# Designs tried in a protein design chat: VHH binders against c4kar8. Part 298

Target 1, 263 residues: c4kar8
Amino acid sequence: MAELSTPSPASPAPLDGGRGDELEKFTLRGARQILQLLQDLITHRGLITAHTGGGHSFMTAVLKVDEERGRVVLDPSPDPQANRRALAAPRLTCVTQLDGIRIQFPLVGLGEGQDKGRPALFAPLPAEMLRLQRREFYRLQVPLAHELSCLLKAEDLARKPVEVSARVIDIGAGGVAVVVPTGAAEFVIGGTLPACRLALPDGEPIELDLEVRNLNRQTQRNGTEQLRVGLRFAALPRAADTRIQRYIFKTERALNAKARGGL

## First folded at step 16 (VHH)

Design kc90 (framework vhh_vobarilizumab_d1)
Fold by OpenDDE, second read of step 17:
Structure kc90 (fold): chain B 263 residues (1-263), chain A 125 residues (1-125)
Amino acid sequence: as target 1 above (263 residues)
Amino acid sequence: EVQLVESGGGLVQPGGSLRLSCAASGFTFSDYAMAWYRQAPGKGRELVATITSGGSTSYADSVKGRFTISRDNAKNTLYLQMNSLRPEDTAVYYCARVEVYYYDSSGSTYEFDYWGQGTLVTVSS
């Protein structure tokens, strides 16, 4: 009777240091973003697995975020030993999921006490939160009401420079899909469109170079033919990337809130 | 509505004793930590003593061994027994509900959300 040793749940491997640059893209360090994400965890009653080290963990939840005092309040474990371990740990690694996206954040400087007569754990706000959205593959369907547009600098069939205002239908960290009227310009897969302008709702258009990645002819319900152009961001300044990410995050949150009946 | 009403203050000679009471209402008294703090004329507020819902107590060094904080949950009442009173104990004493307290490596934190009107204690010959 071979005792099937149930494989001990593999401690999530410490995110190896070499993936640091890739992880940076998914790391939130903005105070407002962190606060918002923590608030979202509260709103959704997100269960959090808190790892104390040594293969030990307990289930918790964010109960409160105090922006003024810069602290987060957690639900203590019903196991006093788990709480002792948490308090003794130099770092608590919190892991959760929100809307299918893995979230990880460290807490340091834990304390125990009470909030409004209820036992609680206290920690300073995390300095960073990792949101592991496969950004590279995630495409936000742009709400029609946002009227995102991209001014494309292209050429016509005669190789004459033309500017085409294209509606953005989806956006991700890596690029945009746009729709243009058929015949508005000639697009070549692998070609670069220099000095295009992406218009976001939050400010001035972003100037960027775009690479044509795919072309699809689409017939609309009204019988009108349109060209869908998939465009990759060829060179995106860091500031522009941040703005795009912020837009995606904000829009996604709003859409999710609406889907939940909150708006 | 949360109410805290202090009583028991008065004039006492040095070396004398007083017992302060704080009647609490409008909340589940037994769930909350409570505290006494005092404010002497021309001075800031000083935390005097705390008592958790579980009955754990802490005292300011200035009153250690002389003052005792206690609670009667059945009566919704907080007490401060003050013995060996000194002129420097002259102050308005306030009862406070602790909204938040926690202990970490840096020390203890207490935050108060409600307090009484206070009761004057005067220690004078």
Scores: ipSAE 0.737, ipTM 0.886, lowest interface PAE 0.6, mean pLDDT 89
Fold by ESMFold2-Fast, scan of step 16:
Structure kc90 (fold): chain B 263 residues (1-263), chain A 125 residues (1-125)
Amino acid sequence: as target 1 above (263 residues)
Amino acid sequence: EVQLVESGGGLVQPGGSLRLSCAASGFTFSDYAMAWYRQAPGKGRELVATITSGGSTSYADSVKGRFTISRDNAKNTLYLQMNSLRPEDTAVYYCARVEVYYYDSSGSTYEFDYWGQGTLVTVSS
């Protein structure tokens, strides 16, 4: 966000829900805290979406943190084009999640080479990391086993109505993120998709109006590209809101129990 | 256990040639970039040549056009062909395994984890 666009207390901000100073309290700048958080990403095998700009990103992971040399080692993309975009970018914006908590950090000065005979990307340790520990920013990563889908009402390349079954990858109080094959339909940021159907395990699909908030062409760890679409709930009926919240709550408790070696 | 064993050093006249070999064992040689270093008596180590797993090479300005680094992955062997040798090429030559290398806007970085015992090259009349 540009400085002239900093929201007033009365003005809505899409990410912080209020003042820009709210994000400051979630920003880590201590070297020890940064090292610890990066190590947590390694320990939890956290997948990172690295944004290279222009609506492009690729999936990566932190392979190693070298405190003595002040650098982080990342898994390169199997797509050479994604790596070239990353190396050409003035900075990467890395986004990941631990237990629903959004983590974001910049990397500057990216290099390409090898670590112990294996291809790797190298960058200096980030000077800051954002850790959004707020319920309103919480996004549940949807388990693949749930096969949670959203039937989108969209348009094809010829502007003809088409229905696309999209896999829901995350869900929160304000919306969902879905993945669609590139070229399956056209999406316009700010456009409305009416009467979409969100399939939850608790029964019949929920009919929702969705607003397109962002589009990202993401290169996966296997080198394939997919379109990620961020969708806002434009008008949630109270019954739908209740069912979504119940799904999030139950799924998070089940995942937490599983991680602890639960019953 | 990683081992690098150099051979082929000896005494040669100025203008002569030598071929150094480095036998590597204890790791997947084909995956690693490799290097040749030298150390003249009483001086520090100088990086002479590098070769990546893909075969890309680099050379110190002092040896460009005279030395050629190469590898035989089937034999797990690194080579340095030295032509037009000069008295200032007199040094112990070391084979080294590149643990880390990368290229960024600031240039190239090479870090080494294993070195051989070295082989002496003397260029004298």
Scores: ipSAE 0.695, ipTM 0.864, lowest interface PAE 0.7, mean pLDDT 85

Design nd1 (framework vhh_7n9e_1)
Fold by ESMFold2-Fast, scan of step 16:
Structure nd1 (fold): chain B 263 residues (1-263), chain A 124 residues (1-124)
Amino acid sequence: as target 1 above (263 residues)
Amino acid sequence: DVQLVESGGGLVQAGGSLRLSCAASGFTFSSYAMYWGRQAPGKGREWVSGITQSGGSTAYASSVKGRFTISRDNAKNTLYLQMNNLKPEDTALYYCAREWPSYDEYLEEYFQHWGQGTQVTVSS
């Protein structure tokens, strides 16, 4: 099991600099390691966000690894336009999480067809996969049952103030990722959202300033489009940091206990 | 089919001004936040500024805040960068972009929708 028990001091790569050397030590290039990791994603039914460029992505999953033909089989989107964008893209950047560890890999040469009579997307096996095994990159996938939300203060497309209750999909020491309906509000990378409110199960909502770090239009598995917004904690009070860390730790422990007891 | 064409660069003395333009086509311009980035010789790509869909909110890198102003004209599908009080360290190829990579993740696909760029050279 992947338990991040030994903290490693590390910081994210700077926005205006390259990340090649910093990420190289987390890159898997061995054929057996890649096959085992892909198989683990199948076993855990890991959901994958496939970035198709143009600020678009769709949710998929690895259905199987065809070792004989050297390819992966992916679940297509029910949205034909998402599939068309994917097939037209020079590469997909696939992002997922396994046991709190961020996994990222490229797919090049995507094609479409059928597997056992069902629609499928096919791509050659990736030559490399990133496995970011640093505590600072750890993201807890928020259980849907926790109903974690963040009230965002932003502007709508008519430049009027709007409050958006966004569902928190993952959370880490440095920030959260949320989903909002496309068009609900305006966001810009580098922009600050002041006095937002993060609702945790234990106590009053936490008021904090959030900086927009990434934006992506994501086609869900049911074919609907959502905007995924990555948000950094801009000025996190110590008490808030403690509550967030405690939530992450308690939830991780509960999920690990459930995985061990659930077979 | 996304096309971005930058213009307005040139040679200018320190303390001078330039206005860059980016003509966009192949997508619904008013539905996207837009960005200016730059790349100086021997350096990585640097985020300079961003603007929301309506132009209601903007963001700037600390190095240019107070000197540069980003704006857009959605009726003309055009993005602008007004650069004042230029410094030699502003010398770079300036790019218009529809997407920007995450601070926490290097996503190469974001750079696929950058334009060809316009060269800005600041002498002193």
Scores: ipSAE 0.563, ipTM 0.852, lowest interface PAE 1.5, mean pLDDT 83

Design nd10 (framework vhh_7n9e_1)
Fold by ESMFold2-Fast, scan of step 16:
Structure nd10 (fold): chain B 263 residues (1-263), chain A 124 residues (1-124)
Amino acid sequence: as target 1 above (263 residues)
Amino acid sequence: DVQLVESGGGLVQAGGSLRLSCAASGFTFSSHAMYWGRQAPGKGREWVSGITSSGGSTAYASSVKGRFTISRDNAKNTLYLQMNNLKPEDTALYYCAREWPSYDEYLEEYFQHWGQGTQVTVSS
């Protein structure tokens, strides 16, 4: 067995990635506020990406909050390997959205058991939750019906130029997250993808340089694994920025109108 | 079992050069992007450089861009970091890694590596 390298005890990574002072104003520590936010995630059927470290995550959801036992109950992955990684992790970093606001919280001490006779994961209630209520942290979840894509110009394993049509899953002022077909191209964190083409519903595709910010092998709710790539807009022209913001605004208004127009 | 063994560190004067090596075993080296990271005394881990599995694309932290060069030899399962024009602030323990934590500063992640790293000390 290979020896596991652990972070230096003197320099563990904080929940906030080292931005403690800036994030304090967005941090919820009140027990009632935490319980209410978790309940809101249940009510809105919020999907949660649980990061298990090493570039791995799985998609889960809060099934219930058990106030008496001080714990949350999570939907396990149908992939046993994803569950094994989660149970072995010293900490899960859970990321989700509520009304476009990024919500992030840690879970420590994950265990396995059953809820109503079905497999479940459980963890103590988090001591803190981040609610990042700022424009720069806003990410629009792209409706599947929009079929938003970004044509990535990358390289394959043979250094051959390749064009990959990637589905855009979320978009914000600073970038997009996309899903890439397995084996279609290779990415490196910090790398630049020049002259990519973002296809918005209105007008010609926008030509953009993109920087790779994160890579994540995410196990979906159906048990399949996909590569999720977080991409930052580099050198974004004013006209492109305006078109992206207009798309976000229009789509958000349309989604809100549909929600209010329900029976 | 996956193993990464770093070497090539040492004591060097400001303006000097060092070449670090990372010998990889226990996995298909040619199929993985590879990274160099460092940890200075009393500081957190810092991403330094990355290279795709083919070596076709590289990336560098702004603090080292133009001074450091990452490269790889897939036939020898070895990753390299050529460090030129070294500065006192480059003093750190240098690690190679098969995976790197997200560049998203809000995620609490750690990388896994096999080996003790190689110490680089730059005198002023």
Scores: ipSAE 0.457, ipTM 0.781, lowest interface PAE 1.8, mean pLDDT 82

Design nd11 (framework vhh_7n9e_1)
Fold by ESMFold2-Fast, scan of step 16:
Structure nd11 (fold): chain B 263 residues (1-263), chain A 124 residues (1-124)
Amino acid sequence: as target 1 above (263 residues)
Amino acid sequence: DVQLVESGGGLVQAGGSLRLSCAASGFTFSSYTMYWGRQAPGKGREWVSGITSSGGSTAYASSVKGRFTISRDNAKNTLYLQMNNLKPEDTALYYCAREWPSYDEYLEEYFQHWGQGTQVTVSS
């Protein structure tokens, strides 16, 4: 009975009962519930970011749930190095979204083999899955067609100030996740990026201060590496908050209408 | 072969000071953002401080800001943590790391660490 640390142990303050207890109400431990959620991820073709430790991750998906053997079958990375990191890791932290709700679960004991003659990764079924059903944890997947960008002020690897137009991949009430090419800029966890500019459709860019919360080198499905940066809104004026919430609401409604229309 | 070796810990009275060092080898130290983290017995890993490759930008946990100073010497491949006005709650095993992957957002990731750390005990 290993105790899994679903909240990040690398928090600005030690995670101590209270925060863990808050997330406990969103944790699924029933075997049937876990199987159902994994099946829902398959049905919706949910892409999973699998964190392998050391700031590395790769894109995967659940291909199959093998109830008889008590395991999941995952799509391996086309990058052999990403697969080697995953197999060497003591655990994977898998993060995905279903209808804007963050889903997170650990996988321990990863192995490799073949499924129907194709390379596959295998892991025992997770003992728990986190499903964050709170509005403040909701993340909207930004449609590629919106071309949302955030202009970040940072330092490059040659130690010169640089402005990077980063693609926004998700957005919520508390922040954004962006993707930058590896080497375009340098970030430090906990560092603040003042006067960044978030370009939403319909209006002037929003000037805001961002705090770096997550840094992951992500191997894409085509084998290329990108840096994924999680950014928290440090000081958000009411007008900016209203515009961001309006964008999220309008985009949710449009996506729901598209899904119901079958387009 | 990436290796990080921490030193400089010890027993100190509340209000005292210590300077920790981390000797890095097996990678181009001057090209990496570096971090200090800590772990008290029976608790999870806590981020303490970070510094960019040039030393141009630093970040600190709220619990240590104003008391701790992170610095680096790229010519010596060494990371430092100057700890002033130490408190009993600073008692922990201190680690340096080449990466700190996640702060919030409920990501569980393996701490990347090659040394035994250096123990800091602050008596009251």
Scores: ipSAE 0.551, ipTM 0.833, lowest interface PAE 1.5, mean pLDDT 82

Design nd12 (framework vhh_7n9e_1)
Fold by ESMFold2-Fast, scan of step 16:
Structure nd12 (fold): chain B 263 residues (1-263), chain A 124 residues (1-124)
Amino acid sequence: as target 1 above (263 residues)
Amino acid sequence: DVQLVESGGGLVQAGGSLRLSCAASGFTFSSYSMYWGRQAPGKGREWVSGITSSGGSTAYASSVKGRFTISRDNAKNTLYLQMNNLKPEDTALYYCAREWPSYDEYLEEYFQHWGQGTQVTVSS
């Protein structure tokens, strides 16, 4: 009965199969597919979160793929400490999105050097890349102009009910990701938030129950810390599901038209 | 230096009870949500339970809901897991953590701050 509808560690997955078995179906191991996907990340200027262990990560990007030397070239962090952690790590886990599809891959044997006179990080090409190529994993990055919000019903540090208006940063068939200021409310992986209200551009807010799936503290460029909360739709009514899918479809179509020089 | 030390595991018969403890040091315990996870031999890590920093909200995996109770004592920097009506399927090494990994729960690097764990063995 358990299925991969939304990325989350709060899955009640049984102990007999393990999550690795489920993700293997989405793993790319072909050399040409890996090279093509890395090139797609370059073309789309995809930002990558590189996890270096111990809860540390830094923002990077693939600058180029050097097929002759069998390596990928990465943009170093402006933070020297982050680069030192990366170089000391036995393995980096890189996480990004391409057109709403989650992509993850390991890099082993990171080195430092120069690319055309500029500092760069180098690693051998990954032997595998995870691409969650299923409709339920698709996430639309919400345009800032749409001002999508979700009114969350949660508890504060004093265990009192609070309502927090959170900005929706991405949305899919299975849920939303929102950002809130650190300390605005308390969240716990697996917790349920009843009777929240999702505001779409068209029509009245949708009342729905949400389950907390992911929590990530992120430092913004201005130094402000934000909490990113991944939320799964619980028992979504058919009419609400239709409205959400319509919004995703219309927005994706409009973004594709704009990219092709429409409007 | 973040340190988590689990204790309270042991051998127990099906239907029995155990109480696990996790002593935390090296960080402001009262500012973090805390979690219990487990790993059975040859299987991946499974999320078991979580509790907010204040203790006001808790969450449980479906497999343990109604049988396990998570709690915390912020004055003692200690996390607890009361396990009742234990089943053979609960046999695992139990860990506490101040962070639970995102969807890629096989990011082993996130587990570097986890303790050594405490073994729970439930016989039929």
Scores: ipSAE 0.337, ipTM 0.749, lowest interface PAE 2.9, mean pLDDT 80

Design nd13 (framework vhh_7n9e_1)
Fold by ESMFold2-Fast, scan of step 16:
Structure nd13 (fold): chain B 263 residues (1-263), chain A 124 residues (1-124)
Amino acid sequence: as target 1 above (263 residues)
Amino acid sequence: DVQLVESGGGLVQAGGSLRLSCAASGFTFSSYAMYWGRQAPGKGREWVSGITSSGRSTAYASSVKGRFTISRDNAKNTLYLQMNNLKPEDTALYYCAREWPSYDEYLEEYFQHWGQGTQVTVSS
């Protein structure tokens, strides 16, 4: 008897079709699932980075889901420029995470109004949400108390090598996101930063080559802008990988213990 | 008004070469990193190459490594892409941008197309 998983000779198994096929496995289109996920973001006070195009974003949060009117209500930025960019954008790409799982969804038709006498942004409910349940997309939000930093070896506009100490805001198996001081260095998407040093607790800094994957001028909830840089680990040594994974696991366990026991 | 005007595209046989130009105006060109991107029919936007404001550092997508060269002339406010050993897979609308927010293939961010683009068609 032929195995059920064996491709038919009349219909050979092609290549999977790539990115679109992978994303479909993680895409939620059910109205109930979308409403539940948005409600989970409210319950867990999930911060959302809303990308408005041109490398700009602002931090927001879902304030409520209005099921009757089929819309979400978002926290506006205190920076009027960020709100103007958002309202002018044909689409917002919203990125957040819950329990380390990356969540992404579009909002189209953004408007401005009030919620209980306070300024608010609103948009129709998204028709789909992406929930990336894969190890490579998991990100631990780094506790501020850990003071994780990465010393970046980059270059400035004057052609000089510079060392930039950047605060690590999230970390996963594939990379880190850092906040870079304004004007400290120039970055280009796809560029490599050699011999950077990731400082984890309880040991020597880890020397790594990093690739610039994301650049975003993010307007914080206090109205100030910062440069957020997404960095991918290039050719991560096994010892470094083990130490990073140990840090992530240990930190998650400590956070879970604190949540359950109130340490 | 920020304006980016691409030129230099056309029809070329596989193995051929083309040089694309992007004329920039309405902003201080020498203060921005610049990028080339492309979009083939029925496919998403693909990052191709980037160059720092000074021109000292460049980056390339693996699909064009060793075949394409990005450069800039800040005195002329012009960005270039020299394309050698062209393949049918390079057929796309090519456009330049002063910002490219993400390379991440799973992050579908809104990307702005600042120019109209120039069509490159590579015949087999």
Scores: ipSAE 0.516, ipTM 0.825, lowest interface PAE 1.9, mean pLDDT 83

Design nd14 (framework vhh_7n9e_1)
Fold by ESMFold2-Fast, scan of step 16:
Structure nd14 (fold): chain B 263 residues (1-263), chain A 124 residues (1-124)
Amino acid sequence: as target 1 above (263 residues)
Amino acid sequence: DVQLVESGGGLVQAGGSLRLSCAASGFTFSSYAMYWGRQAPGKGREWVSGITSSGGTTAYASSVKGRFTISRDNAKNTLYLQMNNLKPEDTALYYCAREWPSYDEYLEEYFQHWGQGTQVTVSS
């Protein structure tokens, strides 16, 4: 096999070793730490996006941790197809956020049954959880009242140029996630969308080049499906970066003040 | 069940050309965007190219833009990658994929739909 090692034809290539080393400092492997973090997700009612492969995911939540049986209990989707995809998947990748910090963990061996007479999904406790305390992974959930949108320049299903107004659902230092109307455009991961316009509540729209990084058909907790598009800011100018960061901090501060005042 | 079978790799001299093929089955090929990725020994998976379901839009990594061309034949359920002016840095196992994980190197999904790959070796 030459001078270079190659992966087995029956096995996909292994993950980059440098990536594994970098993630180690963010990886929790202690059973007690894992149990505490899962309990924190329950306490804060954290919504979890469970990726089932094939560009599909569904919204779930940890309902409880069964320490005696060594398993987690998850809220099933009201969409039976989403549950079937999850049960058929060899592994789920669960992604959530707690206090702006990205949390990610795998679940293997998913099963279905009942908890207190209600349908539930069960999985063994994860062997590891990632807690990524990095600025580039922080995402602010955008309030619907802000009507934050991004005008995307793309092509429709007939290959015609089209401008799509997409609702911004989250925003961070590195990009935004948007919801695109069904059938409005075709996207390909890695594609560049030039001269898009991000409309913030304060001032004129920001003109940005965006790179498509994620495409996902997500089943919501009400059973409806939406196309989510993750977009990275390409070569963000300092002035635009400052405006985006100001919006994030101002909105987070206002949401925290509202939550405390609402008690 | 999704099945992706890559072919067309081999040993080639710098400046040479190869055409890779990916035969797809087990899903409605014409309804999915398709991707080529690669992994060099000791490195992580790298996105190479993508194409929409209709073939109307393509995307390329900057390292291969102008040298590689992605295309598809929906009637034959086949994806292609024409590779021209190959460089030693293009040496890798090339994968066909129905989806691509996030470009965040630390946020790659654990579950991926990948083919087994076809080896490309470029001699200097």
Scores: ipSAE 0.483, ipTM 0.767, lowest interface PAE 1.5, mean pLDDT 82

Design nd15 (framework vhh_7n9e_1)
Fold by ESMFold2-Fast, scan of step 16:
Structure nd15 (fold): chain B 263 residues (1-263), chain A 124 residues (1-124)
Amino acid sequence: as target 1 above (263 residues)
Amino acid sequence: DVQLVESGGGLVQAGGSLRLSCAASGFTFSSYAMYWGRQAPGKGREWVSGITSSGGSTAYASSVKGRFTISRDNAKNTLYLQMNNLKPEDTALYYCARDWPSYDEYLEEYFQHWGQGTQVTVSS
């Protein structure tokens, strides 16, 4: 009756030839491993982006693992529309990070309930979790204190050139994810943003071309909506690549030191 | 509810042209970027083209750049794909979408706002 994973009927078409082998290397299917990883997300207060389909998502967190009932308890959105989308969705795709490592898992059969007298969302424990522990999939969550920004060159709704200062929320060797207020500029997947400027703490902004790879309308923990834009670096000069990697390494080191010494 | 209805497909000789249309309803069409995709026999879905909500910027797959033109008429809630110099390898079911899966992520996301499609067959 039941399979380990059930594909979404509207998921992207399969490529065949190697994708299954690639993902299988990173798939956790052991109940103990899944429970431990979910507990680690609770312990580190990890924020989860829950994708509900149609380019929509909301920010949540694992509040509790109910091992006896075989379910996970999630923090509902303060936006009733986001919760309605989630409950209507055939599945949620949950994406988060732990120590810069991308973690992804499906939740099927989402319901509403109460936990300790407060509203909560719950779903059966996932049968699998992806833990993408490869250098190419590593993304540094940018500390808010760094105020890392990227000045994007785009068009507004009136087709006029506009410069948007976007906050960088994560960064890796291949690109950045940024957040932009809804309506600040127009983006299209596959489009190129020329001569953008990435501001790093040490030195002049790096001028680079960016390609739009994903767009998602995200409901924040406070109920407001932002557009999350995933951007790929187009042909970085060696010097720029070195500076980005140095920033990532230096920031990882500082975050590890803080986590070890701070509470 | 969102509805997308594609039309304009058919049989055409190599080197010929077709114009596809996508009629949208159930949402504020002028507020969304729109996309054309295709699925050839025995192959996966391929992104073909995208256009911003105002129509000010466009993007194309390398395989169709210079031959296809995406456009929109926000007053008519309609998306178009003008296909010129068609090749046998352009034979596919063409569909429009309000959103598109990420290129670079192993994200299995449910996209419910895809149209039924219109068949394009290019004879050699």
Scores: ipSAE 0.549, ipTM 0.843, lowest interface PAE 1.5, mean pLDDT 83

